# Ledger of designs, part 6: VH-VL binders against Basement membrane proteoglycan (unc-52)

Target 1, 184 residues: Basement membrane proteoglycan (unc-52), of Caenorhabditis elegans (q06561r450to633)
Amino acid sequence: KDRLMFAGDAEGVTISDIEERTIDRNTPFSFFKTGYLTFDGTTDGVAKYWRLPQRFLGDKVTAYGGKMEFEIEFSGSGHHSSEPMVVLKGNQNILVHRVRNQEHVLRSDSPVRITVETYETNYEQLNGAAATREDLLMVLADLDAFLIRATHVAHQTSTSLGDVSWEIAVDRYTPDGLALEVEQ
Key: E = the ipSAE of ESMFold2; O = the ipSAE of OpenDDE; V2 = 0.75 times the mean of E and O plus 0.25 times the DockQ between their complexes.

## First folded at step 1 (VH-VL)

Design q02 (framework fv_potravitug; at its last look DockQ between E and O 0.41; V2 from the best seeds 0.00; counts 0 for: pae E 15.0 > 2)
Fold by ESMFold2, look of step 2:
Structure q02 (fold): chain C 184 residues (1-184), chain A 120 residues (1-120), chain B 108 residues (1-108)
Amino acid sequence: as target 1 above (184 residues)
Amino acid sequence: QVQLQQWGAGLLKPSETLSLTCAVYGGSFSGYYWTWFRQPPGKGLEWIGEIYHSGSTNYNPSLRGRVSISVDTSKKQFSLKLRSVNAADTAVYYCARGYYDSSGYPFDYWGQGTLVTVSS
Amino acid sequence: EIVLTQSPGTLSLSPGERATLSCRASQSVSSSYLAWYQQTPGQAPRLLIYGASSRATGIPDRFSGSGSGTDFTLTISRLEPEDFVVYFCQQYGSSPFTFGPGTKVDIK
């Protein structure tokens, strides 16, 4: 439903660290790669994240059971980041998604499409504990931040984000007694 | 329908601390930049600063040493304190909601304004 | 800090005329991060235009915005009696966010 295509516009995306303590709303981006938002700025040893705009935030319970998709590409070499790929913050909770076997999935100058179904099985707490369905629904009910990792390797020279989408679920019954129907 | 209501003392003496509070009714409190502005009589607006629900703040450098903004997410309120006021701080003070979307960061809902007068 | 200037300071026109208000920035402002506000004396500002050219909810189509870089324009295609108030431009791309000094649209 919600989509970012980056046709010459950042569409409200900013760069931040995972804690959102350094947000630059006037970050110069380039669009030389059609359909991508590209950042060539320095990584000062702090992992940076693409911070998604307001329309991806707020009450997003209807996104449960759907999927989020985006494309990433980077240029660089060295040790892969241990930071999460996706960070969702809401109702004072934080859940993260980590890419499995990322050294085989993420390679320099090789665009990849990441799909994360919006289910608790794809998320964990920052401390590594598994997310429960209740954890995810609580985060989605009052979503404050949706971050996608921008720093992937130690000696990165460029990072790009493209084709971001987040769809709602088709009919879904919640088995735990919470009657939550998610419709398109 | 989002509505912002603000209150606080409107008459101060030099060196006192200005303290204003803004309450948010309707809509989500999360995901927005809760912002203070001021407008001296007959002049333009000045951005004072903002706070995100996480507690992250950004202040106008011209006021950074004197200003603090705080948030109470459970009450959907945010507050402004401006220390050591003087006559130049006389203005109408506004709270506002800022949000970030594909077209940037507009301020779409504003409080009613509070005239703060600092006697010389 | 990006300084915004507005011209003219006062624009004297009659109902039904077209108003063209100018906003100039001391440094380039991304086209996505400029807004226009209307303000009636004694009231809070009212958002008209954001992202240089997008109308806010409930704003009539006689209001339009354009421009990029350092030069931005608010156009009111046919002035209505309620439009004879003050207009401010604002940039929100670089901290600190700043406003222009205003253009007053006066009834002739």
Scores: ipSAE 0.000, ipTM 0.473, lowest interface PAE 15.0, mean pLDDT 84
Fold by ESMFold2-Fast, scan of step 1:
Structure q02 (fold): chain C 184 residues (1-184), chain A 120 residues (1-120), chain B 108 residues (1-108)
Amino acid sequence: as target 1 above (184 residues)
Amino acid sequence: QVQLQQWGAGLLKPSETLSLTCAVYGGSFSGYYWTWFRQPPGKGLEWIGEIYHSGSTNYNPSLRGRVSISVDTSKKQFSLKLRSVNAADTAVYYCARGYYDSSGYPFDYWGQGTLVTVSS
Amino acid sequence: EIVLTQSPGTLSLSPGERATLSCRASQSVSSSYLAWYQQTPGQAPRLLIYGASSRATGIPDRFSGSGSGTDFTLTISRLEPEDFVVYFCQQYGSSPFTFGPGTKVDIK
């Protein structure tokens, strides 16, 4: 299990736009709560993403059938972002996860834990077309980027990321059944 | 197994442009920062800058305006250009693979080095 | 930029002795992003310690690192003949990445 705990350290997390054309390693993060990495919004209107560190990248086909979890919290108001919540890039392909019923799940000053099982049914192409198992396995075979959305509403004053974990499928397998979690 | 091999011209006159290329053999090219360092004779190392496979660059502010790093992902190569060189740019130049996780090795593979001499 | 200083500049010892090398930062550096390198003349640096205290693969257990904040130490418990070379500390927590000027471990 790969994990980020943010006990006073950003652990290699950086910030970028979705295309990774501008990568900021020197953003001043605050740790107002133990276990959370906080960034105070954005001033240019461009969607920003937390970039997971390099240990979450590379050959990750064993993550298929596992799950990813992370906590997010924000403060702000206005229209909700239409950008994806999770972006996976690999082998010249991009697959994204979008939160269902986002306006009801993501509320200002209300932390939420997002759980995404690593199955093709939880991912889609940027244009909304369904992902196949082959699409997901291709991306996971040489993962180049793992992004989590940091900007959530039009007039955001802060955003926080906490307790990120990515589990391998074998860790969840049981002979009497598979543990199931609701997608968000 | 990963190996970095570098090449380029080692003898320059003041005001010329230094051009070095580093090729990556084995391993994944994606997901790493491809980095240039230099070391003047008998002195410590200086970080020049880096490029991510997406083309995003970061440069040492002391060299910003003179330095440019580019990447060719199809060839698994990245290149350094340093313009308007002078005698202070005389150094051994190294390429390296960067990995900046708190649990990982910051620079685990290095090129063989190229001695660059600027006469003046 | 974060400036690293190393002391002493030259450390003169005999094989079998303990070596203690110091690295001091001009401002606080997370221990997660402090590394130590060994360099044999004419060769690229070799990573010894990362994250202030973790040994890189293949590095003998006589090498150990410690420290936090602005003060970091590399210790070699029993010097072997091949250890009489130059050592550099590096921070990679903020850009630009910076190195110390080096400590030369010299034979008496």
Scores: ipSAE 0.194, ipTM 0.676, lowest interface PAE 5.1, mean pLDDT 85
Fold by OpenDDE, look of step 2:
Structure q02 (fold): chain C 184 residues (1-184), chain A 120 residues (1-120), chain B 108 residues (1-108)
Amino acid sequence: as target 1 above (184 residues)
Amino acid sequence: QVQLQQWGAGLLKPSETLSLTCAVYGGSFSGYYWTWFRQPPGKGLEWIGEIYHSGSTNYNPSLRGRVSISVDTSKKQFSLKLRSVNAADTAVYYCARGYYDSSGYPFDYWGQGTLVTVSS
Amino acid sequence: EIVLTQSPGTLSLSPGERATLSCRASQSVSSSYLAWYQQTPGQAPRLLIYGASSRATGIPDRFSGSGSGTDFTLTISRLEPEDFVVYFCQQYGSSPFTFGPGTKVDIK
């Protein structure tokens, strides 16, 4: 299980746009909220994303069927972002997850846990087209970007990420052959 | 061991386009920001720009509009183009591997450098 | 952009002596994104220190980095003959990434 917990260290997480353009890696994060990485600042304009570190990348095929979880909190007002909540890039393909009815799920100063099962039904192409199982497996086979949206509302003053986890299936030998088991 | 090998024309006339290529050997191409630098004779280093293995680019604003960086993941190569060169673009150009996540090394491997002279 | 300055411009010392090189930033730089490089004439820079105080792989322990905010220091505890070259500091936290002008360590 890949896990990201914050205790006074950003753990290699950076901020970027959806195209992984990092303008300022020197922007200090705060850790006032226990267990969270916090970015204090306005995020007007182009949506920003938390870019997860290398340990979440590479061959992640065994993550298929696993549960992805993370906590987010933000402060601000205005309309909700229409940008994807999760972006996976791999093998020149981009798959995104959009939170349904996010206006009822995401509220200012209200922490929320997002859960995304790693199935193609929870992802789509950037243009909205349906993702196939093959698409998802191709992306997972050589995952080169894992992004979580940091910009949630138009007039945002703060955003936090916490308790990121991604279940990874592990191979185990059984009398019937190799089996995959979700690692807790 | 990771090795970067670069090549390209070293003599240009004003208004021409600088073109350099860097090839990566002995290591993963994925997960790094492949970067170009330059160093005018007797001066310090300047960051030109970078390209992530997936193709995302970032450029120095001082060169924006003239610089283009591309990547060929199948060949594990990335290239630099600098348009409309002038004498101020005379420098030794370096490619390098960038890694900024967690405890990664910034620019731990470099190409051998290529002197590019712009002269009429 | 963040402007880095270095002092002194030239440092003249003898083998075996201690060298102290300073790098100053025009604005605060996270220690996580401050590096030091060594450059021999005709060669590419060589990474010495990253994250202000972490030695890169293969770098002798006579090299050490320290500092925070706007003031950083590279220390060479005992100069070896091969250490008499140029040293650059660099910040890679804010675009565009920038280098100091360098400090040349000359043999006295």
Scores: ipSAE 0.033, ipTM 0.645, lowest interface PAE 5.5, mean pLDDT 90
ESMFold2 (binder alone), look of step 2: mean pLDDT 91; pTM 0.934

Design q03 (framework fv_potravitug)
Fold by ESMFold2-Fast, scan of step 1:
Structure q03 (fold): chain C 184 residues (1-184), chain A 118 residues (1-118), chain B 108 residues (1-108)
Amino acid sequence: as target 1 above (184 residues)
Amino acid sequence: QVQLQQWGAGLLKPSETLSLTCAVYGGSFSGYYWTWFRQPPGKGLEWIGEIYHSGSTNYNPSLRGRVSISVDTSKKQFSLKLRSVNAADTAVYYCARVWGSYRYFDYWGQGTLVTVSS
Amino acid sequence: EIVLTQSPGTLSLSPGERATLSCRASQSVSSSYLAWYQQTPGQAPRLLIYGASSRATGIPDRFSGSGSGTDFTLTISRLEPEDFVVYFCQQYGSSPFTFGPGTKVDIK
């Protein structure tokens, strides 16, 4: 069971850009809202991402057919970010998830719980090309990065991440390699 | 290979409700959006709406509250209901699979001709 | 809503010739979100190209796609008898998904 509750601790979460070239390990997180990891002042116009800790990484093929859920809240105004909401990196490949109808789903001062089922149809290559099941399973087999977008609008004053869970679909995965049979 | 088979009434009178069902054979039903299109005679395709296998829907606003799409995951079926039909709803209706979050339609049903006339 | 325009409306050619079909968008469309379909009379559309240039599974290599921004092209390098049908472009970068009006490839 992989979950982050943020009950007074960052639980290993850090902030970076999408390329992870600038990793902020000393982010001054706030725990003012119980259950949320709050980052104030996303300031420079560069998209920022919450980096999930090591326990969400590694061999995660059993997550196929499960789901990831997390709650986000932000305050701000202006143009919505065109960056992906979720970024998975593994085996030198990058797959991303983009929110459908983003401007209707993401509203300032409105907490939103986002659910992403772990199927290739919910992910695409960074260049927009279709992700195959093989692509997703390859990324999941040796997951190196799990990023959730922390910058949502052009004039953002704060952002919060809460109750992150990634269902590892052990109950949907069989040793016989029939990972998709239960989903039929 | 994935195959979509659709069925439903072909002849309707104005004010009646159109009901069409699409069944999915082969391949995975879970993890996909399933969609409906229509094509009036001699015209282009018009998107009607979509449903995720779990039941979440998105509809074309132009159909103004007349559309309902439902899913039966155990049967691998999804259905279209279009209320208060009129002659402008005469078209060939297609079901299809949506590939990816915002992508293309890779498998299609055979089509159902729906004629609305008195 | 993004409007797609296809030209020519009708393209009259002979078997063995090259066909070039154009699709123009009213607003910029990422090449990642442009598809082409073939429709034989009385049948459902068949996916040919997605992501502007990626050939769908089972599609012969005589079909190719190119373009970016607002201008996209479908090329059929050497027309076969079964290729004399209607072709549609589609954008899927935003909802509602929109299709062009079609280009009919007609035999001379």
Scores: ipSAE 0.007, ipTM 0.553, lowest interface PAE 9.2, mean pLDDT 82

Design q04 (framework fv_potravitug)
Fold by ESMFold2-Fast, scan of step 1:
Structure q04 (fold): chain C 184 residues (1-184), chain A 117 residues (1-117), chain B 108 residues (1-108)
Amino acid sequence: as target 1 above (184 residues)
Amino acid sequence: QVQLQQWGAGLLKPSETLSLTCAVYGGSFSGYYWTWFRQPPGKGLEWIGEIYHSGSTNYNPSLRGRVSISVDTSKKQFSLKLRSVNAADTAVYYCARGKWLQYFDYWGQGTLVTVSS
Amino acid sequence: EIVLTQSPGTLSLSPGERATLSCRASQSVSSSYLAWYQQTPGQAPRLLIYGASSRATGIPDRFSGSGSGTDFTLTISRLEPEDFVVYFCQQYGRSPFTFGPGTKVDIK
């Protein structure tokens, strides 16, 4: 199981726009919430994303059939973002996961754990077209970017990411037997 | 499969505006950053700026006051304008396709731009 | 802005020899954000390697890349006549994107 626990360290996570044209590698993160990486900046109306480090990239075909989980928390008000929650880029393709009716799931000052099973039914193209299994496997075969949305409401004052984990597909009878544990 | 073809006037006098156009043949136009570079004689490449199919632009801060890039999605073309040119703007100018992690996989043939009085 | 330095400036070798080209960054660059290009005089650059070690489509396997942090290397295992051209490294980890000054591989 690849994992990010944020015990006082950003662990290589950075912030960028969805196209990764503006990458902030010097973002001043706070660690006031134990187990969370926090950015206490106000949004400027542009969607921002947490970028996962290199160890979550490359050949990740074995992640098909597993799941990714992460915790998010934010403080703020205003309309909810319609931007994708998860963005995977690879082999010249982008596949996204969207949380529909997110106002029922995402509330200010309430941490939420999001689970996305690594199946094509949970992903779509940017234009909304359904992803095929072949599309997802192609993206996973040479994963170039793994982004999680950091901006959730129009007038956001804080955003936090916690306990990111990505499980490979494992035998149901031994759920964690073959998973890779990352200590850093 | 993807081909970039560029054109525009290559001979300019100081204070004039450089105007170059790049057309994309084959492949998808959406989802990429369409980028301009230049290379002065005997020197390395300098990134000028980029445009997304939506019209969003990013420019090199050193050129931001003089440069504008526009896009015509229906024609699959994008254009560079660099105003108030001087001799330091003499270079070969290239258009290119920016891929997911901001590396460039397809390039135009280049246009030599000479600025002289 | 990240400054890239390439060494040597000129590398003089014979066909069949191994070439090793270095690129050093003024600040740490993730290996995910370093590319190598080849340029024949009078022509546009050609992408060889991206993400420090991934070969671009159509690039022969004699080209390989490696490195991390501030030190990156392009290796050509066995020089062919068409390889005696200029090579540039590029970082795309921080805007503005910057290129090295180039290493010219010249015939001895």
Scores: ipSAE 0.000, ipTM 0.448, lowest interface PAE 14.6, mean pLDDT 81

Design q05 (framework fv_potravitug)
Fold by ESMFold2-Fast, scan of step 1:
Structure q05 (fold): chain C 184 residues (1-184), chain A 118 residues (1-118), chain B 108 residues (1-108)
Amino acid sequence: as target 1 above (184 residues)
Amino acid sequence: QVQLQQWGAGLLKPSETLSLTCAVYGGSFSGYYWTWFRQPPGKGLEWIGEIYHSGSTNYNPSLRGRVSISVDTSKKQFSLKLRSVNAADTAVYYCARDLYGSGSFDYWGQGTLVTVSS
Amino acid sequence: EIVLTQSPGTLSLSPGERATLSCRASQSVSSSYLAWYQQTPGQAPRLLIYGASSRATGIPDRFSGSGSGTDFTLTISRLEPEDFVVYFCQQYGSSPFTFGPGTKVDIK
């Protein structure tokens, strides 16, 4: 299980655009909320993303069937971004998770815990085409980037990321393990 | 219009477990860090730890793994347990709300005097 | 951990006078995350200032805070009778959060 709690440091998280063309490795982050990493507004008028550290990357096929959870709190108003909420890059492929009707899920000045189960039905290609299980497993087999969107509304003051965890459901694929369970 | 009320046993013997509960009346419980402090007689305040409504906790390392904080979001309550108490744990204990989640505290409980003696 | 020192330990003044209270940190406080509290004996602390200089809701304008880095000041421009109590500084620039030992403002 991989986890980020932001107890006074950024734990290797950096900021970038979706293409990772501009990476802010030395940008100071505000720890405005204990247990949260805070980013202030949109720079350059482009959507910005938190880039998760190396330990969330590499061979992650065992994450299939598990879940990723994180807390988001933003401050601001206006039109909600249609940009992806989660971006996974690997093996020259990009798969994204979009939150439909984001304005009903995320509320200004109120933390929301987001759960994304690691199944192909929750991901699509950047152009909107459906992802297959094989597409997702290929990306997970050599994960190069894991991005979470930091800019959410047209007139944003700030956004905070907290309590990031990525759980592996490997035991669901072990029939022998299930056979050892005693129940009546 | 937020009020914190706390309760629990105030007289303990060495080696027992301290248990205190804080209830939040008025306002929103979700979205805040809820915190415990203590103040020994005639001394300054010491931060004990905090809990978010999701159950995520942070503790002061000085309490050496003796502390746990839990939350009951449906009741808008959070509780402190401090194990293996001794005379140095004698203090007034306070619960409080973290104003922005950054570490400044705007609403406080009334305080509970905890005395550890034989 | 960051250790906070407050001076003077006791400040003896009369109503109407200006009070200046000092708080020094053993190392730089990130983001000027420094708060001031007022405490009447037997009661919980009351937040006065946060972020070194921002006044909390409901706090009279006679209270002001300043400073950055390792050196912070709380100023009370004109002492009222109810201001003769104890004041604590607290840093939250790094965990664990720590408090100063307090300055007692006493009536002459």
Scores: ipSAE 0.000, ipTM 0.449, lowest interface PAE 17.1, mean pLDDT 81

Design q06 (framework fv_potravitug)
Fold by ESMFold2-Fast, scan of step 1:
Structure q06 (fold): chain C 184 residues (1-184), chain A 120 residues (1-120), chain B 108 residues (1-108)
Amino acid sequence: as target 1 above (184 residues)
Amino acid sequence: QVQLQQWGAGLLKPSETLSLTCAVYGGSFSGYYWTWFRQPPGKGLEWIGEIYHSGSTNYNPSLRGRVSISVDTSKKQFSLKLRSVNAADTAVYYCARGPYDILTGYFDYWGQGTLVTVSS
Amino acid sequence: EIVLTQSPGTLSLSPGERATLSCRASQSVSSSYLAWYQQTPGQAPRLLIYGASSRATGIPDRFSGSGSGTDFTLTISRLEPEDFVVYFCQQYGSSPFTFGPGTKVDIK
């Protein structure tokens, strides 16, 4: 449904700062990595974000209880970014997802698939306060921005985004689901 | 030395699809964002969306997914399709060029405009 | 989206006078991401100023822009007869790009 596969096309993805004040519409992307959108750039800790296209925005309440997945890969060294990994903006609210123990999850030249279940327990306010279910549902009801962090370490030489998907919730209480729980 | 010329059907009925094309003469086509705007009679301008020569697009969320912009790099043309039109879509439509050498959203060359009227 | 308000809606002046046009944003805009356009009735807009204060190619010295944050100004130091037209501000600090409703500069 909502998926980006990057088969030689950026599919409307752009790069911006977290505030979306500067949208880099002229950044050339490379496709040397099959299935990835790649930006070659040295950042020195300046935060940049992949900005997902319009089809990932709007009314996304049906995504609650599902999951989003994406692959990232980078080359570089130095201290890991303290910036959020995922930023969702909607209805005058901003909710963010942070990857804990990044040094163990994000390593140079090692692609990793990140999965974020669409629940308030995986998001927080910018000030660190916990997100409520109401907060998340309000943001999803009119999503204005979906950002994925593109800068991961202090001395980064490249960053890649691949295979982005956002899936709806699966109802495990359907008749077939109940049968699987009873039958061995 | 850069000139934009636009054309397309100017009179539509509600529920039809608006189709406009803009051709670029002179200068380089690659490396620029090619953009559509509209202006209802007596009102201000509204940005519709933009397309890069690679086909990457950005659209104004207010158009509810009704808009599609496409590009033909061999002809140096780009086109706007706006589906399910109604009277509120009556406006003069403009194509325009964004700059190449810096990140920005200001527009230096414009087409002549096309009056689109939606009436039953 | 950022909403732009322009004041006054109509500015009545005589040739040779100074015109000061205001553009106010509902949210802070980077001062480098605000443009001004001039529009003669029946014609496409003409870029005057970009980046709040940079004059576009071919634009006369009498046009200048200033401001930052939420408050921006276009100044025409000495109005010429051809300047009695409509002016629009536009922000490009965030998507979607938005325009003000316009200020009409009218002859007294």
Scores: ipSAE 0.000, ipTM 0.440, lowest interface PAE 17.2, mean pLDDT 81

Design q07 (framework fv_potravitug)
Fold by ESMFold2-Fast, scan of step 1:
Formats: structure tokens, C-alpha cells, sequence
Structure q07 (fold): chain C 184 residues (1-184), chain A 117 residues (1-117), chain B 108 residues (1-108)
């Protein structure tokens, strides 16, 4: 499975806005022993996102039916962000995931593990319209961006990302009917 | 197209446990939350709780401690158990598919549950 | 919990008229997490609108939704005989999911 554990480096993760117009390639690193990549940054009113490295991009159709997991931790107060938590871009399309009950799931100084199964029911278009299975498969077939939201509350002092994994359900069957697990 | 069919006992005495089952026909069972609602006579809808196909549950705090929802993915079924019923639990109970987060796009036919001594 | 209020409680109109139904939330609800349902007596609710403005599959285009924050509206541009039933709004931005008390659309 593709995984980011942040044991001593950023593993290619960078920071950007949702449109990737401004990309910060010098992501700070903290919590080396706990496996979190930390961004202390100042909130300028623009949502910031962790950009996953190339190993999470390209042809990812085999991720359909699997799951993505990551740990979020932040410190701060104020109104929760209305921005999507996960953004997938591919084949000139954008699909997003928004966290349900965000104010109860995401609390200051309380790490939480977010799990998103790779099904169209967990994604929508940026304007809120439902995603079809075909929409999701098209995006996954040539994934250009995988973003995880880094700004969660209006008065945020820090944010951390840890233990990112993207699991593949079952990729291949041999002609004899044998199922094979796929490692990425 | 998706269809939900529900069944279970409709007449209960105070202190008994309500048990209802909902079966899903057509469409995908995986990737969805499956939900229970109730509507007391003359009142609005009340959300009871939901279960993800993997078994993770969320319940309405007002029913906390009395409700449990379970899922059988191989049969494409999910079930509601409500313990220690009383007259206030008299209602039409509905199962439903949760489309995107918390909106509900397909509903079962409903089961009238009456609690009386 | 978020409390939803619907007004009016009863709306009396004639076929062919425009109906406007209001739903107000006790606290802000993202427009992505508000739905509208129609319920005929004795039947399960039917989803009309989700995400404040997206029509559900099979729903006629005379139904439309709008609004944001605490104020949401369901509009029926030209009432048909089958539209004289009860309508509920629902928020799904914060658990527990909650419904409004309903607006009954009555024929004059």
C-alpha cells in the first residue's frame, strides 16, 4: 500500500492552496519521533493543503474499493473550515471529500485518524453535485493531484499530518481465479 | 435501482426489545451508510442512527444506551434493536439509504410499531 | 443539536401557483448539507433536493432549492395536484441529523 510515515523527512509532501497556484516546497518537519509532519504557518484566510508526492499520483484505478487513512492534529480555535478535507484531481476533473460532523471529529490538541473509503459516495464535485462511479474512476485513471486539508480552524497555531496510507482493495485475479494483493 | 424491504414485530409490551430488519435489493451495498428513522403519530421524523457497511455506527444521543444497529454485508441486510421500549416508542419505523453523508435517497416501506400493555 | 424551523406551518394555494417554503436553522448550516423531502400521508418520505440546490433523481424541474447559512428555501414554480402534501427540510451538517416540523401545502 502507499504510505507516508514521516520518520525523519517530509517524503516529498509540500503545501499549496486548493488550486495549486502557490506551492510551498519547504514543508517544515516536527514531531520526528511521533511520525507527524508539522506546519506552523500563519493562516492568511486561504485554505492550505498537504500535497502528496508523485508516488500517490498517476494510474490509481486499483485504489477503487480500498481506503485512504491519515492522522490529523491541530491546535487552534474559532470557526471550522468549510473547505473539503480531501481533493482529487484527474482528467480535468475535481472530486472532493468533506468531513461529516467536523466540529465533533476535529478538536484542538486531539489527534484523529480519518478514514475515507474510495467509493463515489464519499466524493462530490466542488459545487456539491454527486459523483458517479464513472467520475471517480476517470479521476483515478490519471490522478494529477491528491490534497489533504491543512487548515482546520480560523485561529490555527499549528497543524500536523501523520501516517498517510492508501490501500488497494483487490487489484488482480489470475486466469485461474487467484486473487492478488497489490503493493504500490 | 435500489429497493429496501423491512420486517419485524409490530406489537410490543413495555420493557421488551424492538427488532427490525431491512434488506437491500439492487445497487451497491458497499460504500454506504444505512439508517433507521421513526415517526411517532402526528409528529415529525426522528433520526435513530446509522451504520456503515463495515459496521461503524453513529446513534442519536437521545436514544443512547437503548439502541444498536448491526449489519450483515453478505446478505445485504441491516437491523435495529431498541431495548426497554415504552409507549413513547410507538411510531412508524423506516430504514433508508444515506446517499451523501446525511441525505436519504431510498426508503423502506415503513413498519408500524405499537407499544401497549 | 441544530433545530430547524419551517414557515409557514400551512400554505394554502391553488394549482398553477408558485409555492415558496422557508426553513431556518438555529445555527449556520453549510449549503452542502441541507435536504428537502416530500411526504404523502401514509408513505415514506421522498427526497427532492440535497445540498440545498441539487435535484434528486427523477424529481421534476419545477422543484428548486436555494439558500445558505441559516436561511433556506424550497420553491415549487407551478403547483400540480400531487404537490399538495407535506414538505420537510433536514440538515446533515452536524449530528444528530434533524428535521423541521414540516410545512403542509393545502389546496385553497
Amino acid sequence: as target 1 above (184 residues)
Amino acid sequence: QVQLQQWGAGLLKPSETLSLTCAVYGGSFSGYYWTWFRQPPGKGLEWIGEIYHSGSTNYNPSLRGRVSISVDTSKKQFSLKLRSVNAADTAVYYCAREGRYGYFDYWGQGTLVTVSS
Amino acid sequence: EIVLTQSPGTLSLSPGERATLSCRASQSVSSSYLAWYQQTPGQAPRLLIYGASSRATGIPDRFSGSGSGTDFTLTISRLEPEDFVVYFCQQYGSSPWTFGPGTKVDIK
Scores: ipSAE 0.007, ipTM 0.590, lowest interface PAE 9.2, mean pLDDT 83

